VHH binders against q9y6x5. Designs and how they scored, part 419

Target 1, 379 residues: q9y6x5
Amino acid sequence: LPPKLLLVSFDGFRADYLKNYEFPHLQNFIKEGVLVEHVKNVFITKTFPNHYSIVTGLYEESHGIVANSMYDAVTKKHFSDSNDKDPFWWNEAVPIWVTNQLQENRSSAAAMWPGTDVPIHDTISSYFMNYNSSVSFEERLNNITMWLNNSNPPVTFATLYWEEPDASGHKYGPEDKENMSRVLKKIDDLIGDLVQRLKMLGLWENLNVIITSDHGMTQCSQDRLINLDSCIDHSYYTLIDLSPVAAILPKINRTEVYNKLKNCSPHMNVYLKEDIPNRFYYQHNDRIQPIILVADEGWTIVLNESSQKLGDHGYDNSLPSMHPFLAAHGPAFHKGYKHSTINIVDIYPMMCHILGLKPHPNNGTFGHTKCLLVDQWCI
Short names: E, the ipSAE of ESMFold2; O, the ipSAE of OpenDDE; V2, 0.75 times the mean of E and O plus 0.25 times the DockQ between their complexes.

## First folded at step 17 (VHH)

Design wj2 (framework vhh_5j56_2; at its last look DockQ between E and O 0.85; V2 from the best seeds 0.85)
Fold by ESMFold2, look of step 17:
Structure wj2 (fold): chain B 379 residues (1-379), chain A 127 residues (1-127)
Amino acid sequence: as target 1 above (379 residues)
Amino acid sequence: QVQLVESGGGLVQPGGSLRLSCVASGFTFSTSDFSAIGWFRQAPGKEREGLSDIYGSSESFTSYSDSVKGRFTISRDNAKNTVYLQMNSLKPEDTAVYYCAAGSYIRGSDHWQYDYWGQGTQVTVSS
């Protein structure tokens, strides 16, 4: 019986939501499986970069998806929410679904995980949905389970992506307990539906399921704004990305732009590319712009005096507010085991092990996840 | 084609109430978790101001700006594809053209974006 894995992401699910809100269905999932309480994600703590880090085991500088908004000066190409399908952006790494489906008698399926509707190295997920936020969780789940049950060659690796609690987290902020409790209860109900459907279809006992996320969320405020227009004329640079990590392409002397920005706010760090802290692993890619601005937690970089966001992410990856969790259940995993932390890049070599795949060179450490797995020594 | 039509504006005395309606066509509020209808206003010489929005498919989620919280209530009638703004305790500074707008959550921008706008309905609060 070939090993099978379903990887599920609920976008923007901050790790401490598990402690601060009620999740009867997710807690049952955890009781019968494993929990990693904090997953240290990669800088910048944004959606596209971290989802690609999960499936490649690579830091952002190594896989090339360095932000949700990017610019390549040589080709003049732009990457954005509406322009994310050019393989150029994704081809600096090989995601696990490509490696998986190139094995004999194996397929991969995807319900909207970032990159799965792109032909990466001329290979697109064997079964996939084009990204469309209007498609319900139920429909995404129905497609995934249909493919897991009915495909030839069999689907052995599948992904499922959902935009919550990220969407509501941006609107309310994580400190809005009244609204976030209603959002998170709905997420828990969806997890219950997922488990119940897998049981109903006879998949539950032999399918490994990972439920995780890409990043957390921090509270923002109209009282915590950094106005770039008060520090530098917009004509001196091209703005590639704005907040909370701004990506600045100087139009004039780089040192002059840096000097105008350096003292703009005590709540923002300004880095020349070569001075970006080594712990970020965020320097060695041409898509990283010559100057980046990194706002302090809860601060928003704006061009004007207002912001619609009450929650945001993208901050320093050492911040607990930026960390997601990981839960897993299935024949590969122990039952009732809790682990404190792993790095998000560690998920990839673990998944390769579960699937019997040889991992590509990566930044993960298999030893960090051994205690989650029944076939490994945990001493 | 998405079309939004506001109604229910008019002249009202301070302290009074009005209910605005926004009827949508080519756009269904309740079938996507990430589609929203919002209410906005613009007074002469001022920037457009966001007031309230409503989203969700099986359960409604709402937000309010500080300027209207406690006085205005957003609601919807899915059968009529209509969103309402109940405006109570109206003040002269509430005088503006009121717009409804349709939008969605954009994951790559981490942003709720309103792309479709009605023509507006005038609300005047004056003795």
Scores: ipSAE 0.788, ipTM 0.911, lowest interface PAE 0.9, mean pLDDT 93
Fold by OpenDDE, look of step 17:
Structure wj2 (fold): chain B 379 residues (1-379), chain A 127 residues (1-127)
Amino acid sequence: as target 1 above (379 residues)
Amino acid sequence: QVQLVESGGGLVQPGGSLRLSCVASGFTFSTSDFSAIGWFRQAPGKEREGLSDIYGSSESFTSYSDSVKGRFTISRDNAKNTVYLQMNSLKPEDTAVYYCAAGSYIRGSDHWQYDYWGQGTQVTVSS
């Protein structure tokens, strides 16, 4: 029988939460599997881009999901959280569930993972749920596990997505120990429910499970605001994305817009597209706007509007506060092994290996995850 | 059809208390972890401001603005599909039209958004 893999994401689960809070269920999961303590995600550190990087192994400039809000100047199309269903945005890459499903005697399933309810390269998951935040974790879990257990052709790859602790992280900020403790406890309980469900169905011993996240969360404050209206008239540009990485589409000469913004705040770097640092791998895509603004950690870019969020993400991907973790369990993984760090794009070639899939060209390094796998030599 | 109906507003002296109620129909917040009911207010000549919200299916999570923290308390009755705002130690500055709103969190939105609004109830704090 072909190997099976369930990929689970808890959005906005910062890596150091594992050090600062108690996770009895997750720790048990880790004890019987593996842990990568820190995963360096891709820039920008946002939900749609990083989830797509996990399943493609590509930097954002390569897979084309470069933000949660995008604009294409040629087609005049917009991408947003409420408008993400056009295959145009996703077709610059081939996600792993498509690769998997195109194999004989295999199918894919998905519950709310970004891009899974969209036909990509004219292929949509055999089993999927349309995105609906009102659907409980239990219902998502029940559908995924039912498909894993009873489908024909068998589901060999499945994804499960949950919006916490990101939603609450934005609300409370990651430094609110009282509220975040309650939120994270609930997440741990959900992990417990996941494990219990798998055991009840007899899937636990044979199913490979990866629990990970797309990004972390940093503390924001009303005292750390960068007001763009103080630096440039709104009529001179179109805002495609705002904070903490603003995407600027000039309505006047780009150089003039740049000059008005370059000294706007000591807590914000302003880049022309061609000057974006190479380490971000965020340059070679037409969907990246001519000017980007990158706020320092914990600073929020605003217009003449009040910000209500106390936590945010999207900052420099080298910041520890932006890093998620990865835990895994199943026949493909060692037991009781901990690893310090990998790149988020490394997950894709690992998953391909586990599933016996030939990976598309990607930016991941399989060698970075070898020590996690029982069938590999670990140097 | 989502409908929100506020009640409980009125005239009160400084230092007094009021309890606002918001009855929601067509919107069930008790079955979703990402559905929220929030209280807002708008004073004459000022922008609408968020005061408090409550979300969570089994366990309630609440938040408060600095302007009302320690004085206002948000709660809910799931059986009645009603959210309450207990307002204590009221000040003249609290005079405004108070609105309840229903909203949700959506992946990639980075914020809770409110899509449905009540008609509002007048709260006047005056000696």
Scores: ipSAE 0.920, ipTM 0.962, lowest interface PAE 0.5, mean pLDDT 96
ESMFold2 (binder alone), look of step 17: mean pLDDT 80; pTM 0.813

Design wj3 (framework vhh_5j56_2; at its last look DockQ between E and O 0.86; V2 from the best seeds 0.86)
Fold by OpenDDE, look of step 17:
Structure wj3 (fold): chain B 379 residues (1-379), chain A 127 residues (1-127)
Amino acid sequence: as target 1 above (379 residues)
Amino acid sequence: QVQLVESGGGLVQPGGSLRLSCVASGFTFSGSDFTAIGWFRQAPGKEREGLSDIYGSSEGFTYYSDSVKGRFTISRDNAKNTVYLQMNSLKPEDTAVYYCAAGEYIRGSDEWTYDYWGQGTQVTVSS
């Protein structure tokens, strides 16, 4: 039988939560599997881009999902959280579930993972749920595990997505120990439910499971605001994305807009597109706007409107607060092994290896994950 | 046709208490971990501000703004599809129209959005 893999994401699960809070179920999962303590994600550190990087192995400039809000100047199309269903945005890459499903005697399943309810390259998962935040974790889990267990052709790759602790992180901020402890306990309980469900169905021993996240969370404050209206008239540009990385589409001369913004705040870097640091791998895509603003950690870019968020993400991907973790369990993985760091794009070639798929060209390095796998030599 | 109906507002002296109620119809807020019911207020000449909300399908998670923390308490009765705001130690600056709102969090939004609003109830704190 072909190997099976379930990829689970808890949105906004900062890596150091594992050090600062108790996770009995997750720790048990890790004890019987592997842990990567820190995963360096891609810039910008947002939900749609990073989830697509996990399943493509590509930097954002390459797979084309460069933000949660995008604008294409040629087609005049917009991408947003409420408008993400157009294949136009996703077709610059081939996600792993498409690759998997195109193989004989294999199918893919998905519950709420970004891009999974969209036909990409004219292919949509055999089994999927349309995104609906009101659908419980239990229902998502039940559907995924049913498909993994009873489908023909068999589901060999499945994704499961949950919006916490990101939703609560935005509301409380990651430094609210009282409220976040309750939120994270609930997440651990969900992991317990996942494991229990797999065991009850007889899937636990043969299913490879990866639990990961797309990004972390940093503490924000009303005392750390950057008001763009203080620096430039709103009539001079179109805002495509706001905070903490603003995407600016000038309505007047780009240089003039740049000059008005470049000294707006000591806590914000302003880049012309061609001057974006190479380390971000965030330049070579037409969907990246002519000017981007990057706020320092914990600073929020605002207009005249006040932000109610106490936590946010999207900052420099070198910041530890932006880093998620990766844990895994199953036949492909060692037991009781911990690894310090990998890049988020490294997950894709690893998953391809586990599933016996030929990977598309990607930015990941398979060598970075070899030590996690039982069939590989670890130097 | 989602409806939110506030009640319980009125005139109270400084230091007094009021209990606001918000009855929701057309949806059940306890069915989703990502549905929130919250209280907002708008004073004359000021912008509307968020005060408190509650979300979560089982154990409710509550949020309070700094302006009301320690004085106001949000609670819900799932069977009645009602949310309450107990307001204690009221101050003249708490005078405003108070609104109930319902909203949700969605993937990639990075914010809670309130889409449904009540008509509001007047709260006046005066000696």
Scores: ipSAE 0.902, ipTM 0.951, lowest interface PAE 0.5, mean pLDDT 96
Fold by ESMFold2, look of step 17:
Structure wj3 (fold): chain B 379 residues (1-379), chain A 127 residues (1-127)
Amino acid sequence: as target 1 above (379 residues)
Amino acid sequence: QVQLVESGGGLVQPGGSLRLSCVASGFTFSGSDFTAIGWFRQAPGKEREGLSDIYGSSEGFTYYSDSVKGRFTISRDNAKNTVYLQMNSLKPEDTAVYYCAAGEYIRGSDEWTYDYWGQGTQVTVSS
């Protein structure tokens, strides 16, 4: 049987939710497989960039999806969460589902993973759902399992995406134990449904399953706002992205805009593009704007004095609050093994290994994940 | 077409109560995990303020802003496609036009976006 892999993301699933909340179904999944307790993701710790980093093994500057909101000055194109279908944005990398389905006798399937409904390099996932948040988890799972069982050529790589706990994390914040406990219980029930469905269809023992996420969530507060309107007139810049990493395109001399912003708040770092810390790997792409503003953890950059969010992400990727987890089960993985940390870009070469694919050039290190795999010796 | 119609506003004395209703058509409150109905208000010369919402299928999940937490209660009647805001212990600073709005959560938006609005109902709390 050809090796098969299902990659599942629950958006905004902070790693320490596993320690702070009850997950009987996910814990059973982990007991029979592997856990990576913290996955260090890529800066900016946003949804579109990190989902694309998982499937390309590349830093954001290298794959070109550098934020959830982007602007290209040459073509005058805009990218946003509601305007994400132009292949122009995605074509700086080759995601794993494209490589997979271009192999002989292989297909790829997708239930709403970012980019899977876009013809990247003129290639769209062999089976896919157009993004629609109204489609239930059950329907997404039904489509994925149908495609895994009933496709010719066979589906060997599949993705499944769900918007929680991100949606509720933004509304309540991670510190609202009562409300987040109810949200996370629902998610654990969905994981139970996933495993039960795979068992009932005869897939569980021969399918490799990764359950992971793109980022975590930090508590925000009305007491921690940074008001840009207090520091600089709107006429001096175009705002490409706001918070917690603002992307600033100057309309006047760049140094003048920088000087107006540099002392705006002690809770915000202001970087000229060439001064962005090297550890972010966030400099060498034309889509990164000339000035970025990076708020401290839990601080929100606003144009006015109020914000409705109680939780957010996008902060420095060294922060534990920004880190997701990774769990996996299947014939490729050890049973009952726990690993402390990997980089999110390491997931791609590991997946390529499991599927027998030659990885494209990338920033991941296969050696970081070899202890998870039964066919590797770990010292 | 989505339509939202508020009712139940009026004049009350401080400490009094009102119950606002929002009847929806062309939109099912409990049909999706990522659809929401919320209540907002706007006083003259002030920004519009989000007060409470309810989202998700079945019984749903509720949110309350700090300004109304403990005094206001949101609920819905799925059979009537109606959302209620029970407002107790009303204060003069609660005087505003109250709106219901329908919204959704989209992958990567980082916020709930409310695109459909009712016409509003006036609430006046006068000593």
Scores: ipSAE 0.827, ipTM 0.915, lowest interface PAE 0.7, mean pLDDT 93
ESMFold2 (binder alone), look of step 17: mean pLDDT 79; pTM 0.801

## First folded at step 19 (VHH)

Design hc1 (framework vhh_8dlx_2; at its last look DockQ between E and O 0.96; V2 from the best seeds 0.00; counts 0 for: grease 24.4 > 24.2)
Fold by ESMFold2, look of step 19:
Structure hc1 (fold): chain B 379 residues (1-379), chain A 118 residues (1-118)
Amino acid sequence: as target 1 above (379 residues)
Amino acid sequence: EVQLVESGGGVVQPGRSLRLSCAASGFTVSSNWMSWVRQAPGKGLEWIGDIYYGGSRFYNPSLKSLVTISRDDSTNTLYLQMNSLRAEDTAIYYCAKGKDYEIAFDYWGKGTLVTVSS
């Protein structure tokens, strides 16, 4: 009886990959459903922040996951991709799986979406996998479909996360057509596996499925390095996060650190926290450090070292290279409809509508997604 | 023309292992979802397992601990590894090509007979 939704993320899937590479399985999925060609994500365009924005509908300053690397001066706590399990970091928002499973006769399931193995507000997803990057897509798909098909109370909201094409995008860069073609073909085949399995289990016609991503990827180069050591001595600051948005905690007078950095490179913008552009919605959280450095697209901030990455993300969220796509199929969605753009924070109120959940206060606009939905009048 | 040719059947002692092959022609196995199915004497078809486009595998729960499906894309060949064989595993074993985005098969092999007897 209750509507069901599976939310899938393929990390680092740049929107224009759809136009520049072959995706027979994904295109068949889109043909039978809807496509949003560009999703404008949140600044900074990093993995943890954007995945949490999808499931909370909040800007990073509001949900508190403001980067992949964070520091809290009061508690002396550090957050990183290898140290992300302390609920302290996640508790500034309520993600949709918590709201969903607290409803009568509902459960939530998760195959490695960021935060789903953390007890947020003392509540962890009803069924979940502890994050482990060595676990195959096959195992993630098996677990999530078993939970969708065989749980009591029923799983009505489920998430599935996969690390590609982000990992390969960093390794090869998005302009490496040969390697990225192989990587993206594999991703398309996995989408085929997902669709075929859902059909085999009898879930396909009555399950709503969203396939999306958190951000894109831009090409980097050894010729586009910003050497921070050439501008400022390490002793004047603590480095909380490095590239492409550096987070600087001054050890001396903040204005003095700012003045040493402000003319360091024409390819880097230096902001005092109060001067961060309003369009970033990236100011009103204590986890945002007093000074941030924002590299231009394709530039890498380093500490007198070469860079090992050929692709990166985290840049200004106005850049098309940072934007993912969204595709969806299911009884809630039109068939064969294409939409130009939404904001990533709009996904949350749309999901709440599909599931019949009351959304928490958020930054999304339901009206931006109405044309995707069969039960809405779209003009 | 699509063809599927199973091989590797024969008489096997209980407790032993056997690997069946399915040579495919006229299509690429890695671009399709593929299955193994068997038919024991006097019984209907029994699904063994599938391998999908991206290599995800799903098995009949009653057989999961006893079988493994694999494929070799360089030889366009599907495999079924069977372990700890018992007399009830005596059957004709078929490989099958699935129809894209359906729960049905569009092409079958002729089958290979496996007989488990002491």
Scores: ipSAE 0.623, ipTM 0.878, lowest interface PAE 1.7, mean pLDDT 94
Fold by OpenDDE, look of step 19:
Structure hc1 (fold): chain B 379 residues (1-379), chain A 118 residues (1-118)
Amino acid sequence: as target 1 above (379 residues)
Amino acid sequence: EVQLVESGGGVVQPGRSLRLSCAASGFTVSSNWMSWVRQAPGKGLEWIGDIYYGGSRFYNPSLKSLVTISRDDSTNTLYLQMNSLRAEDTAIYYCAKGKDYEIAFDYWGKGTLVTVSS
């Protein structure tokens, strides 16, 4: 039987939640599998970019999803969460579900994972749901497990996405113990639901399951705001993305715009595109705007309008608060093994290995995940 | 002490609806896998549906359109709503508590009899 893999993402699950809250279902999952305590995600630490990095193994500059909001100056197209269906944005890379179908004539399934409801390289997941945030976890779980169980050709790769605890993190802030405890309990229970359903269907022993997230969450405050209107007039630029990494498209001379912004706040770094730090791997793409603003951790870039968010993400990917975790269970994984850290792009070559797929060129390092796998030597 | 007590059964005419209750004590319903099962006269046990830890519900496909499982956390009670009852729905209905991470039950109610007859 071909190996099967279910990739699950709980959006915005910060790694240290595992240390600060109780997760009996997830801990049981980990006990019988493996845990990577910290996953260093890609810059910008946003939802669409990082989810696409997981399934492509590429930095954002390479796969082309460089933010949740993008603008292409040549085509004049805009990308956003409400406008993400144009293959133009996704075709700079090949996600694993496309590879799975094209290389091995297998089926893929997807429940709400970013990009899965878009034909990429003229290929769409064999089974998928159009993104709808109103669809319950139950319904998503039911569809995914049904496809895993009954499909022909068999589904060998599946994705499951859930918007929590990200939404709640934004609303309450990650430091709200009362509200976040409630939210995270629900998440743990949903993990319980997942495991139980897989067991009930007889899938659990033979299915590889990865539970991970795209990014963490940092605490924000009304006392930590950077108002751009105090530094530059709106007529001088177009805002493509706002916070915590603003993408600036100058309407006047770039240098003049840069000079107006460079000293706007001591809690914000301003970069010309060519001066973006190499460690971000966020330079070599036309979709990256001429000027980017990067707020310090916990600071929010605003215009005259006040922010309602008490938590946010998108900050420097070296910050622990931005890091998610990875847990996995199944025939491919050890039992009771914990690993300190990997890069988020490392997940792709690992998944390709598990599924017997030839990976496309990627930025991941298979060696970083060898210790998680039973068929590899841990050096 | 763990207890499950079903109630709400009785004689009902075809086409009618009925809601069964399962009052639990000794454990928290919302923290456990719960199930409804029935046994018709002379037949084996038939699974009706489940409600899991996070509230996910799964039903027997043959009964899905006719049943709804719910729970009330405040009263620690499990419910089975049945609609459009038929004679073939005559059975003893049981609620059961599932074992964590196992396909087994550790506690059962005594059951409540539902008789569908004209």
Scores: ipSAE 0.820, ipTM 0.929, lowest interface PAE 0.5, mean pLDDT 95
ESMFold2 (binder alone), look of step 19: mean pLDDT 83; pTM 0.831

